# Ledger of designs, part 13: VH-VL binders against Tubulin polymerization-promoting protein homolog (tppp-1)

Target 1, 180 residues: Tubulin polymerization-promoting protein homolog (tppp-1), of Caenorhabditis elegans (p91127)
Amino acid sequence: MAAAAGFNWDDADVKKRWDAFTKFGAATATEMTGKNFDKWLKDAGVLDNKAITGTMTGIAFSKVTGPKKKATFDETKKVLAFVAEDRARQSKKPIQDELDAITEKLAKLEAPSVGGAAKANAAGVYSRLTDHTKYTGAHKERFDAEGKGKGKSGRADTTENTGYVGAYKNKDSYDKTHGK
Key: E = the ipSAE of ESMFold2; O = the ipSAE of OpenDDE; V2 = 0.75 times the mean of E and O plus 0.25 times the DockQ between their complexes.

## First folded at step 10 (VH-VL; framework fv_bebtelovimab)

Design k3 (from B3 with heavy chain D57E, light chain S97K; at its last look DockQ between E and O 0.30; V2 from the best seeds 0.00; counts 0 for: pae O 3.0 > 2)
Fold by OpenDDE, look of step 10:
Structure k3 (fold): chain C 180 residues (1-180), chain A 122 residues (1-122), chain B 109 residues (1-109)
Amino acid sequence: as target 1 above (180 residues)
Amino acid sequence: QITLKESGPTLVKPTQTLTLTCTFSGFSLSTEGVGVGWLRQPPGKALEWLALIYWDEDKRYSPSLKSRLTISKDTSKNQVVLKMTNIDPVDTATYYCAHRSYDSSGYYFDYWGQGTLVTVSS
Amino acid sequence: QSALTQPASVSGSPGQSITISCTGTSSDVGGYNYVSWYQQHPGKAPKLMIFEVSNRPSGISNRFSGSKSGNTASLTISGLQAEDEADYYCSSYTSRKLVFGGGTKLTVL
């Protein structure tokens, strides 16, 4: 019996990444579609259309999910194991080596790539997104000077019914420029 | 018959780079499933795995030593080379190269070189 | 410290059966069937005796057998002979590397 291949990653850490891809294009999704699975593998450089093809991943995905066509995190792991197994048959390497190669690539990828944006270091994007000093508009009002969320007070659209659009800085300046 | 033989310096100074060569016969590193690995054993101590290179240039390293190790192959010469940087007296050991064949899903080495003792001393 | 735990020494008389244990964790011995055993005589290179828990390479005596239960692998040598006196090392795959036990010295009394 072929020794069952194991996952050499932190499940909690990978689950976070998995969630990001699961919700790609579907913010409320709790299970990963075949499309997003392929996106994840492609972005990670696992799906290269040479060693690992969309056909291979599709077959593995279908084998696990059946008519549901969506995978939980645990089911996704099963799919990855099948992909590794299929690759191992072709490469004549141990299943574990193939799985390790896959999981290493996946573990390095933090977020889905958005078309045309250079491989920006996911770390750089998150740092930019979490840099409260770069927040503009309504987002800036949600955080204090230290970057801590203001909670409900930061979300209160105090629409002062002053008739001026909230970002208008020249309120009451009309009389100064058109002196009577 | 599969044979492997380690060659290189037997005495190295601290901070230098150790270069070891494994010359083998009886198999080809172009054969699918074949690999060659390096292991070491300090005097009177246990074995330690260092690195592995496959026929398709896939390379594996011990995580703890990865930053110091480089493994390469010359298939035409039936040679595998291991380089270890920033050598220290703690790296004193008998170094082995060994053959790995794909007969199963696991990691094991079925043929070993005689080993070469490398002493690190100022 | 070696990642896998072996007894430092075992002994037996000729003709007896002895067992050497190799204890790991669910991340190595318990998690995979990648346990191997090596015999090493003094001043010699290791020799593969068992691979994947219980398989013998060609040319290895049927006196050598391997098994695993939980996180512990075992090498059993039946009909102990003087030539069996050596160091024995277990190995397993874990976290993208091979690890070895500390070795067991077998003495044939």
Scores: ipSAE 0.096, ipTM 0.652, lowest interface PAE 3.0, mean pLDDT 87
Fold by ESMFold2, look of step 10:
Structure k3 (fold): chain C 180 residues (1-180), chain A 122 residues (1-122), chain B 109 residues (1-109)
Amino acid sequence: as target 1 above (180 residues)
Amino acid sequence: QITLKESGPTLVKPTQTLTLTCTFSGFSLSTEGVGVGWLRQPPGKALEWLALIYWDEDKRYSPSLKSRLTISKDTSKNQVVLKMTNIDPVDTATYYCAHRSYDSSGYYFDYWGQGTLVTVSS
Amino acid sequence: QSALTQPASVSGSPGQSITISCTGTSSDVGGYNYVSWYQQHPGKAPKLMIFEVSNRPSGISNRFSGSKSGNTASLTISGLQAEDEADYYCSSYTSRKLVFGGGTKLTVL
């Protein structure tokens, strides 16, 4: 930004919410994907396809993440600043007011909209989700290699054999939260 | 041709809620970037910004007073309303509403109402 | 105290130039180019004289100019006239929205 604009929220508190969206569909994820970023903004009412569109968020996300295609919390804040800057060019509001409008909405939202089914149960609906989708550098544990109940809702990684389910879940949720 | 005028009570008692209305003409609060702000000035003291409402209902408040302030608009009546709760003698001031142009990236108030003095009894 | 520091008063004689300072921090005056100046005559509403540090609204005399260096903004009035006698307030945008200086009374001797 061209000025001393800042984030008027509690970083520690918001980072917990950010982490919940980061891990949506991938329980071991430590960096946020573009799909989950857009889900966060959509669920919070920021991405409304009127004032702030998926094109704006996609451009901002790509600008910050480049080939990595994932964002740390600090990088996610940079993406939000670019979205606010882009919106401010159209709204003629100060960039800080646009950023505050975004951060107020994001800070109120506790968790992804899959709410009642968002938390894994030992044998619940999501017994196969997130723990079994990985692509690089993660611990390897296939759903097939893990006995029922051991790797689910537990500490173990359950990757491979279920990567498509995790990717499908993320993609499907992302598409539904675009505000169509 | 842009004009703004403040209206409301001139004398209020402590603990009451102050309601001030800004009635304006010569601009539309539907124009992107346009806003109406409220400011005050205690007798012999500096100006203090209170709140701003944008055309899209986005609302900004002075952090020190946010818990006591509510700003709203009625675009069909060309009015903006400020409510301030739990009034205290230190709130005695001239209250102004002012136009924020869409040509600004900051809070520049280019047209002001004449102001209304609100005296809070003790 | 006010968020921005201005001298309580300044004075000058007709025809002279005077400068009013407005000192803030890197989080307001130093960090934004959104400093404005308002003139206020007794019993009147403030009038916008300068915005965005140095820009004059339409109808404002070029005797009024603004600048800043570091955390200090300045309003300069050249060719001082009796009608310039008023209170002058600076303001700056900040991440906490808008802050004003304490005001400066300009006396024309």
Scores: ipSAE 0.546, ipTM 0.800, lowest interface PAE 1.9, mean pLDDT 81
ESMFold2 (binder alone), look of step 10: mean pLDDT 90; pTM 0.912

Design k4 (from B3 with light chain Y34L; at its last look DockQ between E and O 0.11; V2 from the best seeds 0.00; counts 0 for: pae E 2.5 > 2, placed apart)
Fold by OpenDDE, look of step 10:
Structure k4 (fold): chain C 180 residues (1-180), chain A 122 residues (1-122), chain B 109 residues (1-109)
Amino acid sequence: as target 1 above (180 residues)
Amino acid sequence: QITLKESGPTLVKPTQTLTLTCTFSGFSLSTEGVGVGWLRQPPGKALEWLALIYWDDDKRYSPSLKSRLTISKDTSKNQVVLKMTNIDPVDTATYYCAHRSYDSSGYYFDYWGQGTLVTVSS
Amino acid sequence: QSALTQPASVSGSPGQSITISCTGTSSDVGGYNLVSWYQQHPGKAPKLMIFEVSNRPSGISNRFSGSKSGNTASLTISGLQAEDEADYYCSSYTSRSLVFGGGTKLTVL
């Protein structure tokens, strides 16, 4: 019997990366969709439409997730193992070699690519996401000048019934501009 | 019957490049799943894996020695060549080439050459 | 790459059973079921005795068996014979590489 293939990565480290892809386009997601799985593999250079195709990954994903169509981190590992097995059948190489090739590529990728731009350092994405100075709209109101969350007070749509749209900064400036 | 035989210089000077050739019979490196690897063993010491080449020219190297190693094959001659650059006395060892079988998920070597002792000395 | 840990030597009398341990880490022995054992007589090339923890290649005596628990693999030789006197090396797959133990000298008394 062929020895079970093992993962040659740090689970804790990869889980962080997995989480970033899981939440790509879905900030509250806790399980990875097939689409985000493919994106992860594609961004990592694993899914190349030659050796490993979207068909291969789709089949593997479906085998593990079934009707749920979402994968936990552990389920994602199972999916990757199936992809490696499928690749190994084609390449005639050991499953472990194929899995190692996949996991090495995935471990090097820190964050999802946005619009062809360079491998954004996961640290850079998190720094951008945590930079309160770059928050726009309702998110800006949730944090004080120091980036501390205002809690419930920051979520309260205090619609001041002033007749002005909340983002209107020129409240009471009419009299100054029209000389009364 | 599968046989492998190592050939090359038995004495090499420091900083030179060591070139070893493995000539084999009883199998073909065109066969899917087949690989040929190189290992070494310093006198009185443990074995060390160096490199592996597959039938499809996929190459694997020891991470610690990767920068110094080049493995290649000539399928028509049933030969695999290993080159190691910047040789040092610490590289003195018996060098083995070995057959890697398809029937495994790792780097297991089921047939070995007799080995060739390479001494590095000024 | 850190070598796997083996006892330097073991001994036994003919007919006895002996066990050689091979201790690694969760990144090698404990991480994969890809432990192999090699026998080496003096002046000879290594011979594969066990692969993938417990599998015997064709032609290897059933006196040789392998097992693993946690980060430690074990080679057991039952019915010890004089011809079993040799060096034994364990190996494990790790990080797309192969790591070996330091070797164990088996003496048959």
Scores: ipSAE 0.618, ipTM 0.858, lowest interface PAE 0.8, mean pLDDT 88
Fold by ESMFold2, look of step 10:
Order: C-alpha cells, then structure tokens, then sequence
Structure k4 (fold): chain C 180 residues (1-180), chain A 122 residues (1-122), chain B 109 residues (1-109)
C-alpha cells in the first residue's frame, strides 16, 4: 500500500520546497540526501522521535535509495509512503491517513528553519514573510498522545446503540488538500 | 460498557454556529488507535460522515463540509465537540457521535450514541 | 447523490437467504478492503454488522456474511428472520473521506 498511496498535495508546489531542502548546505545538489530529508521532516514536526523516529526514516530512505544514498523527488515520495506505512502499523490508522498527516505538515513548511548557521534560511529567501511569522508553534504541530502504546481497552460486546436516525450525503472528495 | 451520548440544542436558527458535545464512557481517547467520529442523517435520507478525531489529536473532515467544521476533544472530560458554522435548513438531521475501534484500520464505527435531532428553523 | 450504489429494496421470506449489493469504484470499494455494513431499525442508531469486507464484530450472528468482487461488495443474510427487517447501509473508506451507500430496505415477508 505504501508505494501505491496517493499524495494529497500539488507536486509542483511541493517540489519547489523539496528543492530548497535538497540544496540546504549544497547549492548545486539535485537529489536529496538522507540528512536533508530528516531535516525537512524535523523542521515540519514530522520527525519528533516519539511517533516517527530517525530509525524509521533512515530505514525507509535506505530501502528506496540503496547505495546511491540520494533521492529524486519521486523517490522521496516513495520514502514518505514507507514512513507512513511503518507508522500506521503502530497507530492503527489507515496508511493513507498517516501519509496525509505527513504531507499536510510538509506542505505548510516553506523553507529550512533559520535556527542556526544556514545558507538557505527563510530570512534570505523572503524578508517580508519572516517579519510576519511568530515563533511559538506557528509552523509546527506538537504531536503527543496522553497515553502511549496501550492496546485494546474498554471494549465490550454486550451493549447496543439506540437512537433515532438522520443522514446526509457526502459528495465532495478532492485529490488536493483544502485549507489548512 | 461503551456508551456515547450527544448533547446540544435541538432547535437552531440559520447562520448560527451549531455546537454538539459527545460525552462518552467505557473507553479513553488516550488509547492508541481510538477515535470518535461525527455523522448525520437527514430525515428519510442516508448517513453522512462529518468528521473524526483520533487519540493523538489528528483530525479528518468531510471534504464538502471542511470549511464549516471544527472538531476538538477534552480527554479529561471524556468529551468530543463538533462545531458547524453558518447553519442552514438543509443541515436539519439527526447527529450521531460514534466510537472508532483501535484494533483495525479504516473508518468503521462499532458503538454509536442514540443520536440527537437538530432542527434548523426558517 | 450516493457515492456507493445499493438497491433501494430487497425482499425475502423467513428462512431464505438474500444478498444486498454495494457498488463503488476502484478508488473506494475496489481500492481498499475497508467496506463496512450497518443495520438500522426504525428510530434506532445504526449497528455495525460487518467491517473490513467480511469480519463480524463479536455478538453478530454468523447468518450475516460479507464479500467483495472487484468494485462490488455484498452482504448476505441467511436464514432470514423477522428481526432482520431494517435498512442496511454499506460504507467504504476512500483516501480523503468515508462514503456511504444510499441504503437498502429489507422486507421480510
């Protein structure tokens, strides 16, 4: 399912952001390194070392790239699909929901973070946007569940639902993400 | 064992914001894999899925209604809240909250509240 | 209207078997093994009868079975009983949503 999962983003728009991370620290780079892949995921709040770890991303990256150790944009999408699949084994969400959560976070992030010494920081790209942004969680989402890793709890098969009915049709599904 | 109950206004006026609360027992939204969804059913019509919130605060919305919906949870109160803005008479329906099981992939709802009828006046 | 197509009604006599179809596309029923079936009696909330195409929740009679071929899922009810008279809805996961069928009214003669 990971390799066939659908991406809910605009490839052209995201490829621009992917290129910015690809060139982080290496302006002539045309393919993304594992280090910059992990930076992209970390800056976006995807790689949090709780739900999605550097071990998971490293395994997925190596699986796709092998000895080349660099990924094209299309190969990077395959890496993301494997990360989503690996996460879904623990979360029990559909693989597509995990991939959507990842892609939503990545699509919001416009450039590598400016947290240190960086050649391609956000301030260098567009100073107006930098002045407009607040630090406290503006681009990143904290991921934490109150109770981790517990299995089945509270399930009982002896009760039935009761109530009067009403329904409405769900007609509108898009390939692209709608407002975040 | 597992129970859910919807609460909120039964009669609302057009353009208002509808706020519905799901209060549940017999499970925790801290359990990995668990979610609570909202669905509705207009009188004499089919079921429609509205939204889902997972234990980790990941949220999913019906694409056709996403701009009008906000789902949130309060794990300490065992509650999930749905807000729907700019209510219209076509939103008249029975609204259900329902438990999504942690032991399987997909969106299936194994326990449902009794439902609450919300009528939108003229 | 409905993303999944179900017959509007089906009838059967006590003791017979009936099948209710649910036809979607390769993007939902055909693309995932995440079809569910719900039974709804008048004035009551839906009850989950089948999930993941063919799995029965605990407490659901083995008279109810589910299957899928291509883009069509099926609910089969064997040994019809009066209590089976209800509306039946299928649902399927899709990438960005959950879609329902329009419902099938089952009449037990």
Amino acid sequence: as target 1 above (180 residues)
Amino acid sequence: QITLKESGPTLVKPTQTLTLTCTFSGFSLSTEGVGVGWLRQPPGKALEWLALIYWDDDKRYSPSLKSRLTISKDTSKNQVVLKMTNIDPVDTATYYCAHRSYDSSGYYFDYWGQGTLVTVSS
Amino acid sequence: QSALTQPASVSGSPGQSITISCTGTSSDVGGYNLVSWYQQHPGKAPKLMIFEVSNRPSGISNRFSGSKSGNTASLTISGLQAEDEADYYCSSYTSRSLVFGGGTKLTVL
Scores: ipSAE 0.430, ipTM 0.733, lowest interface PAE 2.5, mean pLDDT 80
ESMFold2 (binder alone), look of step 10: mean pLDDT 91; pTM 0.926

Design k5 (from B3 with light chain Y93W; at its last look DockQ between E and O 0.10; V2 from the best seeds 0.00; counts 0 for: pae O 2.3 > 2, placed apart)
Fold by ESMFold2, look of step 10:
Structure k5 (fold): chain C 180 residues (1-180), chain A 122 residues (1-122), chain B 109 residues (1-109)
Amino acid sequence: as target 1 above (180 residues)
Amino acid sequence: QITLKESGPTLVKPTQTLTLTCTFSGFSLSTEGVGVGWLRQPPGKALEWLALIYWDDDKRYSPSLKSRLTISKDTSKNQVVLKMTNIDPVDTATYYCAHRSYDSSGYYFDYWGQGTLVTVSS
Amino acid sequence: QSALTQPASVSGSPGQSITISCTGTSSDVGGYNYVSWYQQHPGKAPKLMIFEVSNRPSGISNRFSGSKSGNTASLTISGLQAEDEADYYCSSWTSRSLVFGGGTKLTVL
């Protein structure tokens, strides 16, 4: 599937935010890990494990980074395009509309959440099972290791396929802000 | 049977905000893939796409008019509302709401309301 | 600024075949297979006749067919009937917007 026509954001501004997530838990990192990529998408509300899942983001990340397992900013943009493409097959929206929905959410987020204060989801899990309001399970996921080497020749090699995937058959549906 | 109907003022003054309501039946905006769009047609001129709202509340706007448009929906009332700010005489047109088909990823509209003519006084 | 170009008018006699052209660019008609055609009788709303270049919605006569080559899409109406007299508009996706042609008045003689 081809990438959308382009990103609807200010590259320089978003690169600053990307840098912050790249360095989360590893101040010397220069390329983004899959874990920090998923944190970025999760913090922005993109990765919700309903419409866009960790399986989708993991497949897209691996497709772009291959053996390197880390992404430059330009490679990260390719990962986002693949995530949008995968989502569009299910939602029956144009790929560009899905990419714009993702980029709108990412552009609103200034920096990663820091410290042990996890989102309500993580706090909700621990508050249901235990009485540990000072600790959340999400705390452990934020401190993964970072890359040591780099040298990715990132490219925008996505075949143009904008809107031509009108053969949608997935209606596996999702929920958004209404519960039932 | 899918039907849509536009309602709102027929005469507005420059600088006012135009509010148009689309009331529909025969489909639900809770159905995955469904959308409702707004288009307009100035007298004797071509159609122009304005906005689209999807079942999941995702909203898309014509780039040239985005700063003036707001689209919203009420799924329980089968209604979609378009607001357009800072109305000008060039906005005189027949306004249509239309059903976006969910059997294609493209923007095309298979059922249309009858349209409502909005005249902006000079 | 780019709009789709259609002839201002076309005419034909009952039973004949006519073709209406819709010319865009590589950024719309040539770049996407999301060309649609709408019929509009005077005082009425547009009616979708063709979508995705060549597909007919349910209930549309097979006398209507669509195609494209390069940056030009075509609507062909065979077996012209008096009821076909109307304005016809093409539209194409442009990645973030939908653009329309200026319209073609079809007169059935």
Scores: ipSAE 0.581, ipTM 0.826, lowest interface PAE 1.7, mean pLDDT 81
Fold by OpenDDE, look of step 10:
Structure k5 (fold): chain C 180 residues (1-180), chain A 122 residues (1-122), chain B 109 residues (1-109)
Amino acid sequence: as target 1 above (180 residues)
Amino acid sequence: QITLKESGPTLVKPTQTLTLTCTFSGFSLSTEGVGVGWLRQPPGKALEWLALIYWDDDKRYSPSLKSRLTISKDTSKNQVVLKMTNIDPVDTATYYCAHRSYDSSGYYFDYWGQGTLVTVSS
Amino acid sequence: QSALTQPASVSGSPGQSITISCTGTSSDVGGYNYVSWYQQHPGKAPKLMIFEVSNRPSGISNRFSGSKSGNTASLTISGLQAEDEADYYCSSWTSRSLVFGGGTKLTVL
């Protein structure tokens, strides 16, 4: 009996990432398709068409999901375990080593890649998106100096009907420069 | 018959790098599934796993000592080398190299060298 | 890395059966079936006695057996003999590591 390999990751953290891939191209999806599973593994560098192939992943996916052809998060974990087992049979390494290699790669990938944009830029985009110091306009007002969301108070569009776009700092400066 | 033998300095000064060599016979590290690991045992204390190297040059390290350890192999000489940097008296131990076989899906060592005592002293 | 917990010592008379426990967590003994047992005589290298909880290598006496329940693995030695007097260490796979117990000294009375 193949000793049950364990997942060495934070389920909550990985689930967030899983959700992002699950909803890739399908915003309302709650279960992951085989296509999105392969995309996830490919983007993470797990599916390399050498050590781990689309055939291997497809077989594992089908084994778990059957005719439903969609996987819950827990089912996805089962699929990954089968992929690791299959790889281990080929590599002659412990199943846990193969699973750890897979899970480490997956844990490093935060979001699906859109188009040919190099893997390197995704980390940069997220760092830019999470850097509250770079927030401009209405987004800047939603967060305090520490980057914490101001909740409802940060969303209050006080549209003062003053006719000026809210970020216009030079309100009432016209008369000073054109003194009449 | 599988045999392993550890060699290297038996006395090392603090802050130096310890280099140990495992010379083995009865198997080849070119054989798929084969690995060689290093373990240590301080006098009167428990065993500790240090590192493992596979036939395909894949390497595994103890998480706590990873930054200090480097394992390498010379398949043609049937040798595995372990380097440990920044040695301290707490690293005084009998060091063992051991064989790992593919007969299992897990980590265990079925053949061991006799070990070499390394003392760290100023 | 948290060491597995073993009793410091156990003793038995010739012909008796003794059991050595090895207690870990759900992240090691309880999480995987990668428990091994090693016998070590004074001044000698460890010898593999059990691997993967209950498997014996070739040449190991059937007097040695292994089991696991929850987070505790057990080594049982039946028909205790004088040559069984040694230190015994359990080991287990963990997340990316191999950990050992503190060892148990077995005395044959």
Scores: ipSAE 0.120, ipTM 0.647, lowest interface PAE 2.3, mean pLDDT 86
ESMFold2 (binder alone), look of step 10: mean pLDDT 91; pTM 0.929

## First folded at step 11 (VH-VL; framework fv_bebtelovimab)

Design n1 (from k1 with light chain E52K; at its last look DockQ between E and O 0.10; V2 from the best seeds 0.00; counts 0 for: placed apart)
Fold by OpenDDE, look of step 11:
Structure n1 (fold): chain C 180 residues (1-180), chain A 122 residues (1-122), chain B 109 residues (1-109)
Amino acid sequence: as target 1 above (180 residues)
Amino acid sequence: QITLKESGPTLVKPTQTLTLTCTFSGFSLSTEGVGVGWLRQPPGKALEWLALIYWDDDKRYSPSLKSRLTISKDTSKNQVVLKMTNIDPVDTATYYCAHRSYDSYGYYFDYWGQGTLVTVSS
Amino acid sequence: QSALTQPASVSGSPGQSITISCTGTSSDVGGYNYVSWYQQHPGKAPKLMIFKVSNRPSGISNRFSGSKSGNTASLTISGLQAEDEADYYCSSYTSRSLVFGGGTKLTVL
């Protein structure tokens, strides 16, 4: 039996955070809703709509909670494990590494954010924005293979005002065919 | 063809910080699933895993050495750097960087550098 | 981190089959299917021979095979050749680390 991925996080510490998010908007809540679960993951930067999506988390949540649609603390841990497993199928990381990455992010967040835009892991967004290999369309043409900006040469549609439409392959061939 | 090469000092004094650089070609650390690891081997001894960095900047360390290790990457330069603090003669070893295979879920290193011998002496 | 247990040395004659054992625990070899084997010639870097217990990377001879039972993984080399003389290391993923065996020196007689 493959050893199930385990939480490398202190239960008391996790529980404290779990309680805070469980009671977000519902002070008397004893079980976490799917909405609050997603908020927790979003606030922590786990749910990024790229690697881990709301669809992934929703599926995992539903698998564990069924028609109840609320999760106990232990059930929440199971949900997180399923999210890690699902992510691992794509990343090809060990499930434990995915789970550890999730729990590490969660550990950095102590309480729900009120009104604030999910601090987009600026680092991840910046890395994506600066990864020239992922540039598509006109942006791809602005950078060389090394990701250095081509400056004016990458921006300038040098419309050579040669009077020829850009797709005209017979530029300067007129004199060759009509030799004087 | 995937190639890796280790560079850095070959002689380090005790208590200093060792900085090693892995320069690689044939793959990119921007590719999903890709990772680069560091391993070492003392003379006549067994292999030891030190650290791993993934394309998404996820970092993994040997538990026993975690407090002394920092791994980082420069994707644009195709480089991975390992720093080890508080070096001791027991850290004398050949250090390897290696490519982590993407076709599996474990830590399988399918391409290795030639290694660099680091000697720690006063 | 507890090293995996390998025999210090094994020997065989050309054409024979030999097996190298790698014994761990339920937290490593027995707990995961993430066992790998590396071949290392003197003064050379390790070479991946087997991954995920029994899979061969491209270019690796079919003379090399891997298996696992319980907490013990095994590398079998069939049709032993002189070039097979090397050190062999097993490794296994754990929940926290990658661990290696102590290595086995294979001598071809």
Scores: ipSAE 0.824, ipTM 0.928, lowest interface PAE 0.5, mean pLDDT 89
Fold by ESMFold2, look of step 11:
Structure n1 (fold): chain C 180 residues (1-180), chain A 122 residues (1-122), chain B 109 residues (1-109)
Amino acid sequence: as target 1 above (180 residues)
Amino acid sequence: QITLKESGPTLVKPTQTLTLTCTFSGFSLSTEGVGVGWLRQPPGKALEWLALIYWDDDKRYSPSLKSRLTISKDTSKNQVVLKMTNIDPVDTATYYCAHRSYDSYGYYFDYWGQGTLVTVSS
Amino acid sequence: QSALTQPASVSGSPGQSITISCTGTSSDVGGYNYVSWYQQHPGKAPKLMIFKVSNRPSGISNRFSGSKSGNTASLTISGLQAEDEADYYCSSYTSRSLVFGGGTKLTVL
């Protein structure tokens, strides 16, 4: 089910942002940890503990990575698809809509936010890398200057769907109506 | 059982704001997963999707038109309203509102209003 | 945005089968299973005939069927009847939008 949803972003541009979060706190890392995955989603406003919770992201991450506990870029896309699927069960909207909402927020975030001891160095490096991407015309190809472009890269792959887990935890149909 | 009906002006002048109302019956926009969309069809041309509002007030807009569109609902009156700013003669079309049921894998509209023709004067 | 290509017209005689094509790209028809088909009689609203490539809504005749191969979706109407004479539009999801084909006028001879 989640494998049928496509990514409306440019993989090359987003992979640069993914790399920045992957390397947060570990400059030589090549695969993303669950901690940095949650940081990426939290900094982008995706993980808000209302519509999308750390329990949802943790379950999705474990489902894809298993004992490895780290994700490649392609595996991270599968994690995002499972998060979108879990959210869609709560929101009663198309999985693709929920994935698009997630990817739009992730694509607009340029670098990890810093609140710890190493903030100055990390922010400086990430800021220079992502500021160039922020103003390129490539990001407006399909979304008319705002949001991300094409995002179909993960649609062809199928990952087994574990099913609906948290059906009654959020009641977010009403919450989403009032929280807009 | 599900019915929708569009209402609004039939003739508008360039630069005005077009306001269209969809009045429906046979369903509630409080039902989880339900949405109402707006589409248009210029004379002799293809359909174009404009906007969608969900039961929980979440909204979607056609990317090419989103700066001109506002969709809203009044669940108590069974109404959805579309506003389109800065109207131009190219906006002459039949405007439809349409119902969407919950489908986690679908992008389609299953029930449509009759449509209302809006003509923009030159 | 993406355009879906349909033949401008197609014709057939009562009882025959016809096929209407809808060609897009790998970014819409080829990349998603969100193809729908709508029938529109003159002066009337569109009616959903097929959704998710091949599904029929309740109340739609099994004479209507849908399929997809590569970047091309197809609507097949078997056992043509006079009431099938109408315009037919395909649609597909793409880039956070719904796009439609230019339409095909079906004439039943």
Scores: ipSAE 0.495, ipTM 0.755, lowest interface PAE 1.6, mean pLDDT 81
ESMFold2 (binder alone), look of step 11: mean pLDDT 91; pTM 0.934

